# VHH binders against p49116, part 200

Target 1, 238 residues: p49116
Amino acid sequence: EGPLLSDTHVTFKLTMPSPMPEYLNVHYICESASRLLFLSMHWARSIPAFQALGQDCNTSLVRACWNELFTLGLAQCAQVMSLSTILAAIVNHLQNSIQEDKLSGDRIKQVMEHIWKLQEFCNSMAKLDIDGYEYAYLKAIVLFSPDHPGLTSTSQIEKFQEKAQMELQDYVQKTYSEDTYRLARILVRLPALRLMSSNITEELFFTGLIGNVSIDSIIPYILKMETAEYNGQITGAS

## First folded at step 15 (VHH)

Design gc12 (framework vhh_ozoralizumab_d1)
Fold by ESMFold2-Fast, scan of step 15:
Structure gc12 (fold): chain B 238 residues (1-238), chain A 119 residues (1-119)
Amino acid sequence: as target 1 above (238 residues)
Amino acid sequence: EVQLVESGGGLVQPGGSLRLSCAASGFRFEDYGMYWVRQAPGKGLEWVSSISGDSKYTLYPDSVKGRFTISRDNAKNTLYLQMNSLRPEDTAVYYCATESLGSEYPDYRGQGTLVTVSS
């Protein structure tokens, strides 16, 4: 009956590994991405409505939407991550692999198209100048998606998604009162997140973390971490 | 160190009321969501109610909505379930459970308390 999100849920502060190496490597990229993933999981777990759904439902929701949450996080934290520099390094590596005939041309095309879609998404969000409140509610809309297969409590999940949408509308109308179409411009960006391949995201950002398992396989472990463990992962202090 | 201890179950007639309690220890109670789940004889576990750490959100399945009320007293580290208008189908062992308490501790479900609704 209170608001879905509080001011504490708007705060989303990513701490990057330091110092940044002179030449980007898989370890630095993986560590940076892992910190963002853990920050995103900690953010979700801190929402009272999310807590109330129960751990089985929570695990299923996050398994279904982690890639969408991660991509929104990349867009929100693009400047602090120097995301353009990371993506340029990945592209350079792929171009060298093409020249040395180490990868299938079809696979390289898939990965390059994914990178381009990611850049387009992040650029569109930057152009719209999405603020912290808007990002928090977009993440909540994505998190409380009732349409993933196998979910229980779908009516409650839908209720929370609708609540997120209504609170976003209220915020945008009050804060950007002269821009009648801002909410529509923001919301039409969300379907693009569903077109991003979680498998390609794993290959680009998480090769050092997942080894021979998927991110959705480790999500139950991440969600079970205590606050101190999350803080250690987010800051690299553990 | 983490423990959950349920109490308050018993035999009650249809239409009666019972108040269940769960005493929690070994963790920061106010930081975690809490649940009641039940298991009727010969059946699987059924979720009964949940409450957020700050008490702002409560959830109920349709089977108990309007009849049961979940609440908590964070100062006393105690979870409650007020059960009204009890029906024979509410007969079950009731368990108190938490959200994940981290990898150091298993997700705890207590020993349970038996509720029998019968004449």
Scores: ipSAE 0.005, ipTM 0.327, lowest interface PAE 12.1, mean pLDDT 83

Design gc13 (framework vhh_ozoralizumab_d1)
Fold by ESMFold2-Fast, scan of step 15:
Structure gc13 (fold): chain B 238 residues (1-238), chain A 119 residues (1-119)
Amino acid sequence: as target 1 above (238 residues)
Amino acid sequence: EVQLVESGGGLVQPGGSLRLSCAASGFRFEDYGMYWVRQAPGKGLEWVSSISGDSKYTLYPDSVKGRFTISRDNAKNTLYLQMNSLRPEDTAVYYCATETLGDSYPDYRGQGTLVTVSS
């Protein structure tokens, strides 16, 4: 049995919609976020260990962790997305909304706290200069999480997570041999991903979805897409 | 149009062996995981084995582990299940499946192949 991930699984290239609008709007943000989500799910489906777990388990795993994968993807692709500009526009809109309606104040506060947590996460990953191999293995660690309710094959999922952790450790120790604490600094960032609300992520990034559908409802359909359909959604990802 | 055609079933004695085949067409076989499921008379579907597209990972439930071996030949678009040390409880219709086929299984995948284990 070879490594959990191959070089093809380290490649993670997001192609942004073009042309960029003169003003950021819900549709552009949603299209950009959708491309990242499709890229993330295509990435997961291409992992041989993930395929071997079977369709029902695959759907359950992605439904449980899509927000964590998406947030790692935002951090990894922050520069190509101009994520700071997108978040600044969202913050400005929310601050203007506070002035108009006092009844939405608590809700806006929750959303602002989520944005601040997201900015802090992305900034910490940028400061640590996380590379492509590290991102791939961090995504694998969150994907193969055995502790979500309702999962079957939990012992095998746990083995794949342990394999991901061991391969990440081996990579970091070999590549960053002089930085004894690098792995610990990276891993301590992961618990923050579980504190971020998937419902707030949907509100911020996916409000422009046609048909007013939830991410939870579309995950099974995206996972069933043919490779050609994935390539159409994530052009330039190879 | 995705098609899967199972074959190789038959009557075998307890302790015997049998090899099932599944001929796949209509999709890029090597890009998808494949699995075997079975349905005994009067019972629901039971997962039997799975294999990744590149054959690196295979999974088995405890009921068949050590007795059954799943394999594939991507050049021939064919999935196999080698069944050894067969028991009467293995009597079932065996179906192959892939993630591209959706929720119409088993009707969408045809009749399967019948394995009967009896003296």
Scores: ipSAE 0.006, ipTM 0.445, lowest interface PAE 9.6, mean pLDDT 82

Design gc14 (framework vhh_ozoralizumab_d1)
Fold by ESMFold2-Fast, scan of step 15:
Structure gc14 (fold): chain B 238 residues (1-238), chain A 119 residues (1-119)
Amino acid sequence: as target 1 above (238 residues)
Amino acid sequence: EVQLVESGGGLVQPGGSLRLSCAASGFRFEDYGMYWVRQAPGKGLEWVSSISGDSKYTLYPDSVKGRFTISRDNAKNTLYLQMNSLRPEDTAVYYCATEGFGSEYPDYRGQGTLVTVSS
């Protein structure tokens, strides 16, 4: 067996829609978020250990953890996305909705709490100056979570998660040898991801999607489209 | 277009060996995991083995562990299954598949090759 991740799995480059509109709208936010989601799924699919688990297990893992992967991606790509500007625009829209009495106070409170949790998570990751290798391994730890209901091959998933944890430890110990507590500070950030509502993430970032579809329902199609799209690019197909 | 062509099946006596091959085309073979699955007469599809694109990870169910070996030659775009100590219950049509996504498993599957284990 080789390492769980190669240098190619550390590369995570998000390309934003251009040009950025003068006033942010639902379409631009949705397009930006969709690109990050697609990039995250392509990243997961490229991992040899993930490929070896099989198609039903692969889909189940991504369905269970897409919100955690997406939130890590938001933190990693916060500067490229101008995430603070996007969140400010969402907050402004919510404040206008309060003034116009269009949304219930309870719903607005839930959404505002989610935005605050997301900002706090992204700020904590930025303060820790999490690097590309650390993000790759954190995403791998999240992806190979054996404790989601309904999963098959849980012992194998657990082994891959442990391998990700060991490789992260080795990396941090060698790269940040002077900072004995860095690994602990990084790992204690992960439980916050489980507390983030996937339904609220979906509403904030994916409202522009057609036809009353949920992210859960489109995950199998995204994984399939990424395969076809990648093959087309590699073979030079139109 | 993705194409998978299996070969190497046939009639073999219990305790014998067979080597199956799968010729792949239409995609970057080395970038994708590959599977062997089988379907016995009157039964559903059963997963037989998996291999990652770089060959670093291989997986087997207990029913074939220690008897079957999956391998690949990325330079030749070919997947292999070495089957040893064959048993009558290994009788099935064997299919080569890429890891697939969507509603059907396997997503990209070949036409299959028949393996019959009997005296």
Scores: ipSAE 0.006, ipTM 0.409, lowest interface PAE 10.0, mean pLDDT 81

Design gc16 (framework vhh_ozoralizumab_d1)
Fold by ESMFold2-Fast, scan of step 15:
Structure gc16 (fold): chain B 238 residues (1-238), chain A 119 residues (1-119)
Amino acid sequence: as target 1 above (238 residues)
Amino acid sequence: EVQLVESGGGLVQPGGSLRLSCAASGFRFEDYGMYWVRQAPGKGLEWVSSISGDSKYTLYPDSVKGRFTISRDNAKNTLYLQMNSLRPEDTAVYYCATEPYGSDYSDYRGQGTLVTVSS
């Protein structure tokens, strides 16, 4: 069997809507997030190992991990997205909503804690200077997670996750030979992704285009899209 | 109790038009996003369109973009799908749905309405 990922799977290029408005709005944030989500789904669908698991397993895996993939994508594309500016705009909007009694104090606390966790995660990845190969393998590790409730074919999924871990280790040892503990520092960041709520991610990034329709409900459709339709969504060209 | 009742399906010739309706009850309709999904014979469920609670945001896949228009009347608790330039591949049972669809808790979609596009 060959490598889990090829060089084409390392390439992860987000094309942002242009121009960025002077004042951020729900349309811009939602279009940017949607492009990242579609790019992430297209990336997963292009992996031969993922394709080999079959449609039902693919749907279950992505439903379970889309928030982890999306968050890794946010960290990887933080500079291209001007993510800090987007999060600052969201925080400002939330503070204004508190003043108008539009949200409960408990809800705003949960949302603010989510934003803080997201900022800490992105900062930790930036400090480690995670490269494109490392991001590709980290995404593969979270995609091929055999421990989500309700999954079938868990032995095969575990085998692909182990292959991703082994190939990441090989890459890090060859590329960062002087940093003996780099792999350990990278891997200990992954559990934090499981603590982030997919419902809060939907509220922050997808409300403007989807309303209250869940990402979970549209994932089966996204995964069944033809290649040309994927390309239209990830570049904004239809 | 969430209830969704679709209507407006039927037999139509290629190139024709049809308007689907969905009557919603059991929840505050204006607070929830709504969507249309379809299932062709022998195929899986396919998302067709989404609309926000305030009607400001709509989303379409490329397969129907420019041909289908989603809309809603919150005063009547009714969702609509205007389908133009219909093709044989649009033949399916069409369902309306709201945001809990696909969650572990429940599947909030209606019984569906059949659309057949043939000569």
Scores: ipSAE 0.000, ipTM 0.105, lowest interface PAE 19.2, mean pLDDT 82

Design gc2 (framework vhh_ozoralizumab_d1)
Fold by ESMFold2-Fast, scan of step 15:
Structure gc2 (fold): chain B 238 residues (1-238), chain A 119 residues (1-119)
Amino acid sequence: as target 1 above (238 residues)
Amino acid sequence: EVQLVESGGGLVQPGGSLRLSCAASGFRFEDYGMYWVRQAPGKGLEWVSSISGDSKYTLYPDSVKGRFTISRDNAKNTLYLQMNSLRPEDTAVYYCATFEYSSGPEDYRGQGTLVTVSS
């Protein structure tokens, strides 16, 4: 059979809302995050192995790992998004909430710790200079995770994950042949993704668009979108 | 002071149409995403639709896709939900909602408008 991913799966181009406002607000942050989420979902559904698992299994996988895919997307698109500016705006808002006693100190601490973990992750990926092929395979590794509770077809999912790991290893060894320990440095970064709360990601990036519902609730809808609808959402060109 | 006032609900027969309105005040309407949620009798809140501040981005669940259309008029500070091909299962109190960033992060909802789909 062929490789798990083709060259088309390496292309991951985020189109940002334009123009960027001088003062960032929840609308701009949510629209930017939503475009990245939609791009990530479109990327996943374009993988033949993913489609081969069937709709029920596909939906369960993405519901379990959307936060990990989204976080990898934030790291990959950090420069395009001006992610540091977005995070600074979120931090400024949290500081104002503390001064106005609108949120508890414990909640603010929890959210700030999440932001710091996110910044550390994105900075580590930038320092490693992760390329487009490496990001594609890392996203495939987290997508085909057989260890989430309630999954069916776990044997097949595990085989696809192993295939992703093998293809990443082959790519890194051939492309970065002089850097013997590069793959190890990349792979030890992945466990940090599971320490980041999906609920806090929703609060920081999606509150202005989806209100009191969860990303989990809208994922089945996003996965069923036609290509034109995905393109409309990620470019705003409808 | 954020205020949201829903209107346009009523009794309609299956297959009919209805347009809901939400009048917003107390914030820069064009800077904030807006959404509709509904609550059927004895059930929890269900997300119905979302729209970005500039109207370029809209989102719908499968349950209403192709039947409902969200829109906004930023000059009038008004959000709309056009509901076509209404079904008995669309019976609910409909709320518009937003998030006010500059005043601190609280979800704001109006008082709601009742939609009853029955013959």
Scores: ipSAE 0.000, ipTM 0.172, lowest interface PAE 14.9, mean pLDDT 81

Design gc20 (framework vhh_ozoralizumab_d1)
Fold by ESMFold2-Fast, scan of step 15:
Formats: C-alpha cells, structure tokens, sequence
Structure gc20 (fold): chain B 238 residues (1-238), chain A 119 residues (1-119)
C-alpha cells in the first residue's frame, strides 16, 4: 500500500578498497566488483515487496537479473570506481595479449565487444544525468521482471514492476516537468542490458575472486546472509 | 590458494634430455590453460610453451619447436615439459604458470626449477 521504494532504497553507497593500483590488479577489480554485487543484492533483499515473494522466487529473480543489476550498478558507481580507468587497463592488457598470440582471437574479440557495449551504456546513462531516484526505480523495474523462464508468482511480480514504473513516472514528471520525453529516453536504454553476456561479465569482474564457482551458484548463499555479514562484504571487512 | 610446484631440473650435457613436472593445486586444473616460461641468468622472462585445458591446442616458439613437448595429465593435476636435444642457451630457471586474467600467464607462485646445460 505504501510506495514500493523508501528513501533508504535511493541511497546506494559503494565503499572502495584502498587507493586504486597504478597497474592492472585483478584482485582489486574482483574485490571492487564483489562489493558492488553484494551491495546490489543487499539493496534488493531490503525491499519489502521482494521479501514478500518468498525465498525460492527471490533466488530465481536474482539469478535471472544479476547481470542487469550489476551493470546498472557499474553505471551508477562509475565515478567512484574510476570504471573508465579499469576498462582502459583491461583493454591495454588484451592488446598486449594479442601481440604475444597467447589468446584466441575470437575470445579477445568477444571480450572487446562486451567492453565497448559496457562503455557505451555507461556513457549514455552519464549523458542523460540519471539521478539516484531514477537508478533505484530502474533497478526495481529490472528486478521485478515477470518474463524470465521458470518463474512462479508472475502476476505478483508484474504488479510490482508496474508499481515501479508508475512511481518512476510520477517522480520524473514532478522533478523534470519541462522535459516531456525524459522518461522515454531513460526506458529505451534498458533492453541493451539483456544483450550483455553474463559469462563475459563474470570473466571480466569475478574470475580472480570466485574461480570455478559461478555467480549463479553463490546467489542463494548471498541472499541468506545476515545483515552484519552483508555489511562486512560491502566494506571488505575480514 | 592456487599453488604450483615445479620439479625435474638439473645439470645435463648438451644434446641431453630432461622432463619437468608441475604439480598444481587449489583450482580445477582441467578448466585452465597452462604455460611454461623461463628466465635465463641476467635476462627477462621468455615464453616456452602453452597448452589448452583439453590438450587439443599446443603452441611453441621457434627457439624450442621440434625439441620440446608440453603435455598434461588432468587426472593427476600435473603439467609436463619434455625437453630433448638441450642446448647451452636453454639454461634457465623454468616456471609453471596457469592461465591468468583473460588468458594471460599468472605471476609465478613457486621457486621454479633450475635447468643447467653445460659440459
């Protein structure tokens, strides 16, 4: 009956590890990405509507959309992460690998194309100057997607997505009243998220941390963590 | 977590042979490409050979092609380098490396194994 998201859900604060290294550091990239992933899952878990769907549905939804949530998080936190610097270092690493003939050309091409798509998405969001409220509702629209295969409670999920869409519309109409087409410009960006490979995201951002354990396999564990344990992962406390 | 332990080095005369081994632990060995690299005294690191996780693809630089053979036993988590027709210029510390970030060799995790080719 109340709003889908509260003001607490607009706050999205990523705590970075110690100052960014001067060279490509896979551990730093994976640690930063893991903090963002845990922050994103903690954000989702804190939504009352999400909790109301139950554990099995929660797990299925996050398994289906973690890459979309993570990519939105990368765009939102791009400045804090110095994401452009990270991506430039990865590109340099790939170019050096091509020179030494150490990697398959097809693999390098797929990874480079993914980086270019990610850069274009983040640049488009920055150009639109997406604010914290808009990011919160875009993440909610992505999270409450009723169209993933194997989902139960699709009617309730669709109602929560529609509620997210309506609340975003109300916010944009009030805040950006002179820009009649802003909402449309924002929403047409979302389909691009589903075209990005979760496997390549995993290779770029999680290989050094997770090894052969997939994000898909750890999601149920993360969703069952206590709040203090979530906070430890978000801040990197050990 | 990931550990690589090289062995099999020693002193050998020119024209001789040696078989190096690398015992791997802490990761799913069959899922990763593996590398042999070497460092001669006073020189930088040099790539020696690479092998895919399924053993279907192997690569060699011209300096060792036809003389060295890379192989692996995924059941034993072990990488091998068979070195034949050894030359004085093959003298180096040999390191085993796993496929690192986006297919690059990772940093060395062991002391390596010394190969000295001298009369």
Amino acid sequence: as target 1 above (238 residues)
Amino acid sequence: EVQLVESGGGLVQPGGSLRLSCAASGFRFEDYGMYWVRQAPGKGLEWVSSISGDSKYTLYPDSVKGRFTISRDNAKNTLYLQMNSLRPEDTAVYYCATEGYLGSPEDYRGQGTLVTVSS
Scores: ipSAE 0.023, ipTM 0.366, lowest interface PAE 5.7, mean pLDDT 84

Design gc22 (framework vhh_ozoralizumab_d1)
Fold by ESMFold2-Fast, scan of step 15:
Structure gc22 (fold): chain B 238 residues (1-238), chain A 119 residues (1-119)
Amino acid sequence: as target 1 above (238 residues)
Amino acid sequence: EVQLVESGGGLVQPGGSLRLSCAASGFRFEDYGMYWVRQAPGKGLEWVSSISGDSKYTLYPDSVKGRFTISRDNAKNTLYLQMNSLRPEDTAVYYCATETPLGDYSDYRGQGTLVTVSS
């Protein structure tokens, strides 16, 4: 059995809708987020170990962890997305909504706390200067999480997670040999991903989805997309 | 258009062996995981085995583990299932299928090949 990930899994290139509008709107944010979500799921389905687990297991794993994968993707692609600008626009909108009594104060507080947690996570990853190999293995650790409720094949999923952890350790020790504690600094960031609400992520980034569609409902369809359909989504063709 | 053609089924006595083949066309075979699934008379589909595109990972349920071996030849666009120590309960129509990203294995499979295990 070879390595869990190949060099092709390190490549993670997000193509943004062009041009960025002068004033950010829900449609631009949703299109940008959808492209990242599609890229993240296409990345997952390209992993041989993931393919071998099968459709039911693949769907269950991605439904359980899509928010964690998406958040890692936001951190990795923060510069390409101008994520800080998007978050600032959302914050400004929320502050204006408070002034006009349009939203519950409790809900706005929850959403603002989520945005602050997201900013802190992305900032911590940027300060650590996480590279493409490290992001790929962190995503694999998150993807192959055996501890979500309702999963089957948990022993095999756990073995793939352990393999991801071992390969990340080997990479970091060889590439950053002078920094004995780098791996520990990276890994202690991961628990924060589980504290972020997938419902609030949907509200912030996917409000522009047509109809009352949930990410859980579209995950099986995204995983089933052929390369041509996936490329259409990336290029902005319907 | 994805096309899958199964072959190699037949009548075999308990304890016997058979080798099934699946000829695939219409897609880049090496890029996709492949499955064997089966359907016994009057029953639903049951997963039998899976293999990754590069053959590095194979999975089996306990019901066939140690008796069946999945393999593939990407140069020939062909999937195989070696079945040993066959039991009457292995009697079913066997289908090959692609999983994600080509869709549900219930929809993306061929006509199947019948395996009957009886005296």
Scores: ipSAE 0.000, ipTM 0.247, lowest interface PAE 16.1, mean pLDDT 82

Design gc24 (framework vhh_ozoralizumab_d1)
Fold by ESMFold2-Fast, scan of step 15:
Structure gc24 (fold): chain B 238 residues (1-238), chain A 119 residues (1-119)
Amino acid sequence: as target 1 above (238 residues)
Amino acid sequence: EVQLVESGGGLVQPGGSLRLSCAASGFRFEDYGMYWVRQAPGKGLEWVSSISGDSKYTLYPDSVKGRFTISRDNAKNTLYLQMNSLRPEDTAVYYCATESYSLGPEDYRGQGTLVTVSS
């Protein structure tokens, strides 16, 4: 049987909205985040093992882990996105909200703690110099998580996660043969992803979505898009 | 636009074989996983088999493993289910589906194909 991921699944190229506005606004941040989310879901749907699990399982898996996939994507694409600039703009907006008494102090504290955790995660990944193959396998480990409540087909999901872990190990041992403990340093970063609140991620990056549309609500529709429609979303073509 | 047309069902005696076909149109067939589901009289939908777009991954429940084989011909936009050693409990209407659509019969672009296993 072949590997879980092929070279095509390692490629992860985010196309940003152009041009970048002089001053960051909710619409630009939301459009950028939406492109990353759509790219992440298109990536997941292109994996043969993921396709074989079937529509209901695919939807449940992505609903459970979209925030972890999105956060890994933010770390991987931090330079392309100018993520530090986006986060600085969000912090500035929050500080203005404190001054105007528009948000509770407790809510602002929760959001600031989330931003700090996100920055810490992205900095740790940058310091480890995680490559494209490593990111692809980390995303696969997160995607094929059998331990989320309410999942069916958990034994098959666990087998795919174990296959992802094995292939990551083989890759790291071969590519970084002199760094015996690199894999352990990489894997210990993953639990931090589950400390990130999906509700706060949604508020920070997807506030520009129209109406009462939640990420959980749009996931089934994104997963059912045809390849051409997916490509349109990730490039901003309509 | 998107259409799935099942065929190949019929009456067969226990131990017999049938090959089902599903003709797909209106989408890039090779880009999507495909699956077979069935609905026996008075019962809910049951997943029968699935196959990835590139044919490298196939999945079967224990009830059909070793007896049924799923395959596809991407050049012909056609999905197949080879059913061997058929049993009375395999009697059902069989539907094909793509990963872009729900498992419900009303979500399919076809009427399904009836398989009856009876002496």
Scores: ipSAE 0.000, ipTM 0.293, lowest interface PAE 13.2, mean pLDDT 82

Design gc25 (framework vhh_ozoralizumab_d1)
Fold by ESMFold2-Fast, scan of step 15:
Structure gc25 (fold): chain B 238 residues (1-238), chain A 119 residues (1-119)
Amino acid sequence: as target 1 above (238 residues)
Amino acid sequence: EVQLVESGGGLVQPGGSLRLSCAASGFRFEDYGMYWVRQAPGKGLEWVSSISGDSKYTLYPDSVKGRFTISRDNAKNTLYLQMNSLRPEDTAVYYCATEGYSFGPEDYRGQGTLVTVSS
């Protein structure tokens, strides 16, 4: 069989809402995050191996790993998004909420710790200078995770994950031939993705997007979207 | 799409009472803390009260503590503010807001409801 990913799967281009408002607000942040989420789901759908698993397995898989995919997307698109500016605005709002007693201290602590973990992850990826091929394969490793509860076809998912790992190793060995420990440095970063709460990610980035349903519940709809609808969500066009 | 619609404002005499309501839609109301803020003519926004999603915790600044009571009905997606012993300095446009991040009055997505306390 051919490679798991083609050159088309390396391309990951986020188009931000334009123009950026003078003052950052929840709507702009949610719209930006939604575009990244839809781009990430469209990327997953474009992988032949992913489609071969069938609709029920595809849905369960993405529902289990969307937060990890989204976080990798945040790291990959951090400069395009001005993610540091968005996180600084959220931190400023949380600090003001402490002054005004609008939120519980325990919730603020959880959210601040999540932001710190996210910043640390994105900084570590930037320091490693992760390229587009490496991001594509890291996303594939995360996507084809056989160890989530309730998954079907776990043997086939594991096979696809192993194929992603082998192709990443081959790429890194050829491209960064003098850095024998690069792959290990990259892979040791991945477990941190599972320590970040999907509930806190929803609160930070998707507040006001879908007030009566979770990201988990819209995933089947997103996965069934036609290309034109996907492009509309990614670019903000109707 | 988050929608917040305030109602219940009006003209009252000092010492009077009003009950404000906020109809919320577009989000899982029970999962979010809610708060009231107000803006008096020519002044900035002032925080008035907060309530947790489960109603277990309520908070008030000294300016309204003992006079105002915040409450919610999660089954009806409605937030309330019971205002007693109203004073002329309580005159303001009152806005309903949800927890999260917001950077100005326009970000609260409610049109507000005017409360005038005057003889």
Scores: ipSAE 0.000, ipTM 0.142, lowest interface PAE 13.7, mean pLDDT 81

Design gc26 (framework vhh_ozoralizumab_d1)
Fold by ESMFold2-Fast, scan of step 15:
Structure gc26 (fold): chain B 238 residues (1-238), chain A 119 residues (1-119)
Amino acid sequence: as target 1 above (238 residues)
Amino acid sequence: EVQLVESGGGLVQPGGSLRLSCAASGFRFEDYGMYWVRQAPGKGLEWVSSISGDSKYTLYPDSVKGRFTISRDNAKNTLYLQMNSLRPEDTAVYYCATETYSYGPEDYRGQGTLVTVSS
């Protein structure tokens, strides 16, 4: 029918905690990451197609793909976050942990490999000069992934993913008409997102969360709260 | 803002003792491990000791084991290093640090505290 995403879905503005501390710490990094995660969840909830799938499906989709959405958000917001500075601080902390015998060498290696993969992904997106429309559609392709285990309404999710792919293709072909292979170069970057461990992402960016709370547990809370508010306005306003 | 302020350094004779202190602010002190590192003239940073947030675990390299004791007072947000049987090779600037993501030599908050063991 209408387009999957409107211009409002292209706008993705992260506001960083202020001031930035002289020495980066787990609380500043965690609050920065939490703001990006919340912005990503809010972005997904605002999509009419996503809303149409219903609360249970919405929760399952976001639980399955939050790490992919978060990583795309890190790449998109790398400059405003000073992501390279944050990653350098994390790397230095891990190297100090080796010297202090606080973490095992095997665990440090796993985490360092994750950081290198993340840097490679963000660098590839920067090199391709991915714009706001392209990021919006890539996030939609990731969000509407029908192939995660345990999903219901997979045929409808697949149709929304195909619609996202078609609209991205139309956009790229019209906007970058002289670059015949741009879409292919962009799309081949997406499989790498699924190789990124959500557990390691939580360790790197969300260590400052109080009470041993997992991202998996916070996602349903955020989604259900905002959906209830939206439904209240629809039933009460008219 | 994480702030760490070291004190207690000075000139001491070989075999003497010093107690270093580190006043911490800007984070929940009891939730984080703390450590001491040092930098001798013309050398890189060397790890000296670590202590868990609950004080149950303390770690030392062989170079200071049996001579140095790390401790903390969570009620006062203060880290300590008791240095006994000091040797000329212990001469260094001593810095305290936390398990938060700090990086590089200049990332240690404060100027450190100078310990000189002479004669």
Scores: ipSAE 0.000, ipTM 0.095, lowest interface PAE 18.7, mean pLDDT 80

